# VH-VL binders against Large ribosomal subunit protein uL10m (mRpL10): the designs that were tried, part 26

Target 1, 224 residues: Large ribosomal subunit protein uL10m (mRpL10), of Drosophila melanogaster (Fruit fly) (q9vpl3)
Amino acid sequence: RGKINIQRPKAPHYERARVVAVTQPKYPELPKAKSCFKTRAERTQQQQENPYNEIIAREVRNWLDHSRLVAFFHLSSITADDIFRVRVQLHKQNLHLKSYGSKIIEQAVKNTRYEAIVPLFHSNHCIVFSPDPEKTAALLRIVRRVPQMVLLGGIVEETMLSRNQLVAYAQMPGLHAVQAQLVQTLSQAPGHLIQQLQAHQNSFVQVLDVHAKNQMNEETPKST

## First folded at step 1 (VH-VL)

Design i33 (framework fv_imvotamab_arm2)
Fold by ESMFold2-Fast, scan of step 1:
Structure i33 (fold): chain C 224 residues (1-224), chain A 123 residues (1-123), chain B 112 residues (1-112)
Amino acid sequence: as target 1 above (224 residues)
Amino acid sequence: EVQLVQSGAEVKKPGESLKISCKGSGYSFTNYWIGWVRQMPGKGLEWMGIIYPSDSYTRYSPSFQGQVTISADKSITTAYLQWSSLKASDTAMYYCARGPLYYDTSGYSFDYWGQGTLVTVSS
Amino acid sequence: DIVMTQTPLSSPVTLGQPASISCRSSQSLVHSDGDTYLSWLQQRPGQPPRLLIYEISNRFSGVPDRFSGSGAGTDFTLKISRVEAEDVGVYYCMQATEYPWTFGGGTKVEIK
């Protein structure tokens, strides 16, 4: 047969080809960075001028609805080679790294249960999708070696989880019942969870602002 | 096996309406985009538009916007291309083709094609 | 709109010899997600188009290994290492990076 099960999405044939193409580039350098590595101005311009917005918004909603694992990351400056290596490692674990503009995400989740995630994407970001929530541990193992990617939170089995809750989920044994119990317990405080995710986002922005100011001050020559 | 089967050839006069069909089988019809491509006699391929059958969301090429209507009926796994008033310049072979999987923008290509529907519009 | 220019317009080739088709886009085909949505289609006389290559270099299922794709940015190439009789037809490149999706003008491959 070889039919694709959409109720539990799996990496399609085309995703494997994409990974192969990324792993074995035909040219020594990319004209532009891959995936999450775009300037905000470039991303904003493409969103405003690209008629794809409506099409991509449909796809984002379907990713969210049919992925059992969704992880949100803040992305700081990263080289094209580094993000490409991360994408390849993730894809081997059936984890799909994607980048969407905040306007597209807002368009996709407006009037849905996912609308609360919009504020997480007002800065540079990327999202990892997977049909397999048991891959959360593999995801975090890979991302821990990528300091430019900062975990903000995620959605597991349609339940919003904070950074700490997602880490706890990843450390649980692969017993489905135990994992389901954790998800149910964590889903009992939605207001607090959303506020926690916002606080982590804001704290990270503050840290980046302080760091940027310190870098600027040190870069300025003090001697003639 | 994935198959797209199109309706038979049509011979029409200018001003007449027409609706041709493309029936999908062997895959999850609602989860793949369906595209329509025109090929005028002796000419190349022209993208007309696409539809996502699950919610009937459509996107048209600017040159075909307002000239045709693309629709789908997921209960019978069939996509349609429709004209309210045909012109002689609509004489062409029309292909339907399967587009990307709904949650995956990778590829962005047409992987399986229908056999084509020849539409002849003459007075 | 992105304009796709193919060269040559026709390619008469001796059986068993290689054939090469070029496709040039009016702007970069690198999508905002970092991927390049450039594909190649084959249309045999009287038949519908058939997907050969997607995302620059990936052969579709059932496509012989004598077909290969390469390129980046705005310049792309389809190569047939050893042309066979069944390869006669018109070849099209296609971009799906930006709306509207556009096709090249086609290259006719003929056996001489």
Scores: ipSAE 0.000, ipTM 0.426, lowest interface PAE 16.7, mean pLDDT 76
Fold by OpenDDE, second read of step 2:
Structure i33 (fold): chain C 224 residues (1-224), chain A 123 residues (1-123), chain B 112 residues (1-112)
Amino acid sequence: as target 1 above (224 residues)
Amino acid sequence: EVQLVQSGAEVKKPGESLKISCKGSGYSFTNYWIGWVRQMPGKGLEWMGIIYPSDSYTRYSPSFQGQVTISADKSITTAYLQWSSLKASDTAMYYCARGPLYYDTSGYSFDYWGQGTLVTVSS
Amino acid sequence: DIVMTQTPLSSPVTLGQPASISCRSSQSLVHSDGDTYLSWLQQRPGQPPRLLIYEISNRFSGVPDRFSGSGAGTDFTLKISRVEAEDVGVYYCMQATEYPWTFGGGTKVEIK
């Protein structure tokens, strides 16, 4: 009894094939769950055509200026449903999850005290805003359950913090005193802060820089 | 406020060396490209080259490659344009300008400009 | 090198009237990243250049709304809806899509 090759079934008789073709339920292509997160390409295209880029940039600036807690996250293969769930959880804690295009972020923070955050937005990302820095612990607790959200860093009380610093901040009792000390330490070494923030980002920035350099080099006319 | 302040006017003879400067302030100097633009008397603008102060990566216009050297000292937030041997044809106004943020950015342009340095080369 | 051609060379304009400057590139200025890095600069007499427009149509900070940029691909236009006395100067288009970056020849706007 010849082993029925289930991987390459013999084409059925033409009559049977016709019947099978007609009787095959046309399952509506499950609407590809439009990731609430527009693909990078879609975002880029929308950004090009959207006269509202300035409006959005203004919005971003407004969020930054009115937030005492800002956290930056990389998003790794997160579904729209997952992000919605997280958003709801965050919202219950008065934490606001937003996502913007990299170009918009760049435009928003250019020539501002926040311009150092630009390298963090090279990939899919989201930002969590809060008016309450005491919610840092709550934020971290919520996002720990979401492996698709990777903490990159943040801003607390106008001070840029690395991932590790943000975690440490969340664990500290008496937030105001420690914050003051941290701010003092950070203010004394703006170069170190940029380096530390850039350290994790440096590798990304370096990769992006290398990529950008390579792209720019490819456009250099070969001096024949 | 973003500012680029250039060194003062120079009067030189052919064959002399010259180094002019552009000091940036009011922004993260290391994160923005700095470019140099030449404007001969009564003529248009000419792109000379750009430098990224963080790592001193430099790109030149082919027309200026080997003719000038662009450098930067990030410790004092200053960019430089220098000649080893000046020619009469180097007589021009030279502008420094702030370029793009980082390597990968939108809006490639010069958004802030220095006041210019007039270089006069005459025998 | 990408050649940028501006027209007209000179644009005498009456105060309060509109002005239009054209810039044509020898090749498309659409970058591989999808953006078009065309900018417009203003140089007033005795002053350094000033950025007016970046990426075809975006006004730089502090630039009056009477300035507008448009275009695509190889053809670009700067418009001044109502020319003011302070608008006198030379205007340059610039491309930064490919190295070397290049400027147009400039258009002189004068008051009649």
Scores: ipSAE 0.000, ipTM 0.485, lowest interface PAE 15.3, mean pLDDT 83

Design i34 (framework fv_imvotamab_arm2)
Fold by ESMFold2-Fast, scan of step 1:
Structure i34 (fold): chain C 224 residues (1-224), chain A 119 residues (1-119), chain B 112 residues (1-112)
Amino acid sequence: as target 1 above (224 residues)
Amino acid sequence: EVQLVQSGAEVKKPGESLKISCKGSGYSFTNYWIGWVRQMPGKGLEWMGIIYPSDSYTRYSPSFQGQVTISADKSITTAYLQWSSLKASDTAMYYCARHISDYYYMDVWGQGTLVTVSS
Amino acid sequence: DIVMTQTPLSSPVTLGQPASISCRSSQSLVHSDGDTYLSWLQQRPGQPPRLLIYEISNRFSGVPDRFSGSGAGTDFTLKISRVEAEDVGVYYCMQATEYPWTFGGGTKVEIK
């Protein structure tokens, strides 16, 4: 049962790869040597096309086209089990957590009305989709318990909203008329929402620092 | 309950056209790819191609490019596999399966459609 | 295309004994994202294939723990720790690392 495979035991492979890359010890190589000369593998990767990315890119476009709520998050280091637990909680509210590589997202949204979101995905990210914009409040309540997920902005009823505008939308009563009025008011604002969303990238380090400090202060027992 | 239900067995002569179906239920049909797999009598599995029902984008295995057409009608949650002109070598069991992109596997399979082409 | 070679072609086993199936790919199955998209399917007589294991070693929901997968790069193994009567069928490895997706030739598991 379910459109999204909620019964999958582990987080998607791309999420796991990104988490492992962050948590695994790295042995830094000499940067100067790498900047001057590219290895055979690096040259091959640079010139190589991956046609399979087109398959996944089509899924991303479909999620964007059929979701009335899309929320963009920065995703810090998180275990596969923890993100799976979050995905289950979100799915119960008809909220679908997806993670895609930045190159796939760029390919998916290039030459579409969504192209403006590409700058949001230059670091670790994830996206929550829903056909039901009334679930924005439920989304923010769930994510509040997940310090690794930091809200960057989103799209509601095809209108790009900053983090603060999404929070405001979530605080409205679950009445269609009231929420529609808010979206209409926000869309009439002379502010360039794309610029606002891009500006949040620049202030993100400060937000991450706050979340890191809060996470340390609210330290939970870590399973060994 | 996620389910893929395929059309019944077909018996055809060489040169005839054929279109078999795969109906999805219990899930969002447009959010998942549908793949087709051939199994010739007494032989193994061969991946034929996939379709994304939302926009009808298709990708074929080189072995099947130009040999078959994969299509879908999202209004009735049905995917199709079609031949313009059947050959005896098309005699096989054909399976449709739902593709899961996150782990690149097919998790739900149809019951299969047996196609027999008698020369 | 990536060629998937399975051995043995058939594996007659006594009930309760272990069975092991090998799968070798003509090139590395490590995807550019660092993961390996190797799956194992079971096909019982007269039935459609059923997913057993994905990404080398992850057991799909509902699959008994007597099934386990292992391997890396180009060499992979499916093991059944204690074969039961219901395990009779043909087992296939499949790669999804590169287009087109390809299957192994299959290994028939049968009871002696």
Scores: ipSAE 0.000, ipTM 0.458, lowest interface PAE 13.9, mean pLDDT 76
Fold by OpenDDE, second read of step 2:
Structure i34 (fold): chain C 224 residues (1-224), chain A 119 residues (1-119), chain B 112 residues (1-112)
Amino acid sequence: as target 1 above (224 residues)
Amino acid sequence: EVQLVQSGAEVKKPGESLKISCKGSGYSFTNYWIGWVRQMPGKGLEWMGIIYPSDSYTRYSPSFQGQVTISADKSITTAYLQWSSLKASDTAMYYCARHISDYYYMDVWGQGTLVTVSS
Amino acid sequence: DIVMTQTPLSSPVTLGQPASISCRSSQSLVHSDGDTYLSWLQQRPGQPPRLLIYEISNRFSGVPDRFSGSGAGTDFTLKISRVEAEDVGVYYCMQATEYPWTFGGGTKVEIK
């Protein structure tokens, strides 16, 4: 008598199948935890249809321009509830957690010093903004408790910092500006920055260098 | 506080060499260009050139190309403007100013260095 | 080189009255990236220049709202809605669209 394959039960007789189908408790589909972050597809669709993309792009630019601390995070499988919890914690520290679509970011940072960040937004990412660079330590403390948030890098006092540099900056006591300068000086190896920034690091550094130096613009006699 | 502090006033004779300085503080010195601007007495502003302190990449106005040398020492966050041989016509106020890439304006200015060249 | 022409050379104004300064460029200041890199600077007597406006119409941080910039292409205007005593000085337009960067000749704002 053949071992009942519990993994592939023989299809019941059609009558039994009908009875089973009718008697199967229709469990209400657990509301798919609406990821607070719209799927890439949903974001893309919304961006195409939203006449306000320009407005949002301007908002992003405004955040970037007025923030002295900007941190970029990769989001792994994080629930909406977890995001909300983190957002509340950050907000208490005057840290603003935002998420934007890739297209919006691209539009926002096009032809700006921030253009190099575009590759960071191909996956689920979020940005934390703060007008106060002294909040770097607070930010890192909060996000350390959230394993789903992976620090990629950031901008402090208009200086791009790797993950390690941000950590170092947060640990330094005293004059934040001096700290940022010191960290930057110590990190002068472009290769190290590229290695530490997980996604598109090489492209990021290259774009930043190009924007910073504007050496190659023979055709565009911009001061860069 | 973000500031550029320039060296003091200079009085020189024609033919003498001169190097004036502009020290940046309160910001990441390597992220910003330093430009030099000349203002002759009672005249307008003249753009001389710029330097990127990180790698000392320099661009000059054609009018000042070969007439001056712009340099920088990033270790001490200082930019320099120098003459090998001063002329009376070099008498002017010289300003250094900061600008960042992709923002093509100069937002922070030094206090100026007055250079007087007289026989 | 792009030539920047400012008018008038001198603008005597009464306190509380508006002032307007024009700047014309010899060619379009629209950069290939689509932006226009025209700035306005103020130089008070005995002081270094100060940035007022960048990219035609954006007020720099700390600049009073009585200052406004407008224009496009080759024609640009700086307006002061109500001139105050502290507004006395020389105003310069500057283009940074092409190297070399160039300044206008300046407009002297004085109180009558």
Scores: ipSAE 0.000, ipTM 0.468, lowest interface PAE 13.6, mean pLDDT 83

Design i35 (framework fv_imvotamab_arm2)
Fold by OpenDDE, second read of step 2:
Structure i35 (fold): chain C 224 residues (1-224), chain A 120 residues (1-120), chain B 112 residues (1-112)
Amino acid sequence: as target 1 above (224 residues)
Amino acid sequence: EVQLVQSGAEVKKPGESLKISCKGSGYSFTNYWIGWVRQMPGKGLEWMGIIYPSDSYTRYSPSFQGQVTISADKSITTAYLQWSSLKASDTAMYYCARTEFYSGYDLDYWGQGTLVTVSS
Amino acid sequence: DIVMTQTPLSSPVTLGQPASISCRSSQSLVHSDGDTYLSWLQQRPGQPPRLLIYEISNRFSGVPDRFSGSGAGTDFTLKISRVEAEDVGVYYCMQATEYPWTFGGGTKVEIK
């Protein structure tokens, strides 16, 4: 009784092989689990072809162009309820909280002066827009109570500012106060000029008067 | 606990230079401003200036502009007030205080003060 | 500069009686952001100043309820409902609405 070599099983007789081949349960190829996650390529293609993205991009651009204050925030594990609460608070101050996808932002700012903001949008972010740069301090005060909102930077009066610079800006007196001070300073300049001009004229007149007096004294014949 | 600890009392002569310090602890030093306040003997409080240690942005009172220098070293969480040439009129208690605009631009925590005496 | 004027200069008070301190600013302390940055400080003898009230009426942490702040625009008041011995000191108002920040001249609260 030949030891069945388990290491090299003899090929079954061709008839047996046929029977085995036919009786082997054809297990249906497990459907390649289509990764429920659309490939990065598919996502990119779908995003590029969505006319809706263009509309949103235009909206973003519109906000950027008409805002004098723009602040960028990172969102860390914030709930929808928290966002809503913050949005309401900001809205009361004419501050508009918006959130856009990174790709939409990229599309919106491509070939624009705002292109430099793209690196700020690597994760969950939100943007606050305002037509009033004087609301910077109010904005920062509101968001302080929201630890999930981390200030990254912003744009004030068309100038990109770091986080620290925004904080510093918030400490500045209001624009109107500064303007008033400037006007006051400028208004003092003409007064000084006039004084200097008048001083020169007065000095000249004095010199002339002295000269005239001296001439008169020379013309008075010493009546010997 | 938030603390501001100032350097010790100084006795100097007119014309000497001086640098006093204020060390912050118990909070994020770079997120708050440090203000300096002068109090002459028997007198009221005078705001001298303020610094944001994170980037060393500084604002001075016009009365103190050019008279003192405010600086900070964020690495050691310390703010400084310095004179290049002291005057007898600089004799006073000097306080550092923390402020943050989020809390309403108030000086919420104060150092213990540094007495500077300038006498011939 | 905004001038802060405090009255009275001295306030002798009997223990348990109320005290009131006035602070007037030379201009409105309403900032462009809509907030008013007026604060009240207490300085006890031999001690550094301590924050009592910020933004007109908000008590700082650890400040007793007997202290209250009120006012608007250019007129502000600090009230102590019942003066205690520990309340002896000089009180200052401060504005931080505009640079330079400025203090009032101080009001000395003493026990009669």
Scores: ipSAE 0.011, ipTM 0.501, lowest interface PAE 9.3, mean pLDDT 84
Fold by ESMFold2-Fast, scan of step 1:
Structure i35 (fold): chain C 224 residues (1-224), chain A 120 residues (1-120), chain B 112 residues (1-112)
Amino acid sequence: as target 1 above (224 residues)
Amino acid sequence: EVQLVQSGAEVKKPGESLKISCKGSGYSFTNYWIGWVRQMPGKGLEWMGIIYPSDSYTRYSPSFQGQVTISADKSITTAYLQWSSLKASDTAMYYCARTEFYSGYDLDYWGQGTLVTVSS
Amino acid sequence: DIVMTQTPLSSPVTLGQPASISCRSSQSLVHSDGDTYLSWLQQRPGQPPRLLIYEISNRFSGVPDRFSGSGAGTDFTLKISRVEAEDVGVYYCMQATEYPWTFGGGTKVEIK
C-alpha cells in the first residue's frame, strides 16, 4: 500500500500550492467563463472592425477597376510555408496573391459589374492581381505546380473570362492587338459563335438560292 | 520613382494652429492610401491615421481621434495633417507614408519627415 | 489595441556576424482574409523609416538578401545573416491586421 512520492513538497511548499489552487479554480466552466469575456471583446472588436472592412472593400473595388489581370482561385488546404513560397514566386512576376473574406468581396463588388464573382468566394479562395495582362501565361505556369490552387476564372482588360477562356488567352502570342481581339471574342464566345454559324448558314443558303434562281432563269430564258 | 515630399520644419507656440503637407509624385496618387506616423524625440513610432485620397475616407488611431485632422487634395497630389490648437506634447517628427493594401505594402514609401516644435 | 513587444532593446554585433530580432504580438495577427500583416521597418540615424519586409517574410523592393523574416500567429523574427556597417539603426516590427496599426518598441542594431 505504500503511497510514497519522493518529490512530495514540504509543508510550506504544500501550503503555497494550496493557495495557488484556491486562487486558480479548475472548475469545468472556467474555460467557458473566460470564453464569455473573449466573446464580449470579440463583439466589440468586430464592431470596431466594420470600418476596416469598408476600407478594404474600397481598395479591392479600386484595384479590380485598375488591374488589367485578375484571376480567381479555389484554395484547398495548404500550409503557410507552401502558400508563402507561391506568393514569392508570383511577386517576382508582378502578380499579387491576396485572400479576402466573402463579406468583404460581396461589399466590394455589390452594385458593380463584378457582382457575379461573389459565388466564387463562398469557400476557401484567393485572388491574383496584376497591372500586366501579359503575365497570364506566367501565372498559369506557376499555379499548375500548386494542386491546392484551382483556377475558377478571371478578368482580363475588364472582361469576365471563364477558366477555359483565360487558358486560351494565356496561349495567344504577345501581340497586344491580337490578344485584345481574343478577349472580346471570348467574352462573346457563345453568342459570337452562334452568330457566325447562322451567318455561314445564311451565306450558304444564299449561294444555293442564287444558283437555283440562275438555273430557273436558264430553264426559261427570256431576254429583256 | 515614388516620392513623398513633406513641408519644412515648424516652430509654434501652444494654442496655435498648424497644417503640414505631404506631396506624392511618381505614382497614381488616388490609388494609394497615405498614413501619418508620429515619432516623439528619442522615442519610437506611433501610427496616427490613414486617408484614401480618391474619396477622402479617413481612419484615425483612437489616441489621435479629435486631436488632428487628416485631409487630401487629389488635384495637387497632396495629403495634410492639421491641428486646430497645438500643445507642447505635440513636439515630434511627423512622417507621411504610402500604403498599398492588396500587396500588403503597408507604409512602403516614406516622406523625409516634418519636425514640429511647440514651445512657449 | 494589439501590443507589439520587441526583444532585445539593443543588439551590439560584430561586423559580418548575424543579428536576430524578435517580435511578439498580444494576439494573433492572422487577418480574417487569411493573410498576416506583419512588417519590419529599418530606421537609420537621422533618416525616415524604410520598409524591409512585409507579410512576415517577403522582402520589399531593393532590400538585400541578408534580411529575412519568419514566424506565424504571434511570434515573429527578423534575421540579418551578416551585418554590414550600413545596417546600423533601429528596427521596428509593425502590425496592420487590426486598427489601430501598432509598432514594436524598436531594437537598436549597432556595431561593436
Scores: ipSAE 0.000, ipTM 0.436, lowest interface PAE 15.3, mean pLDDT 76

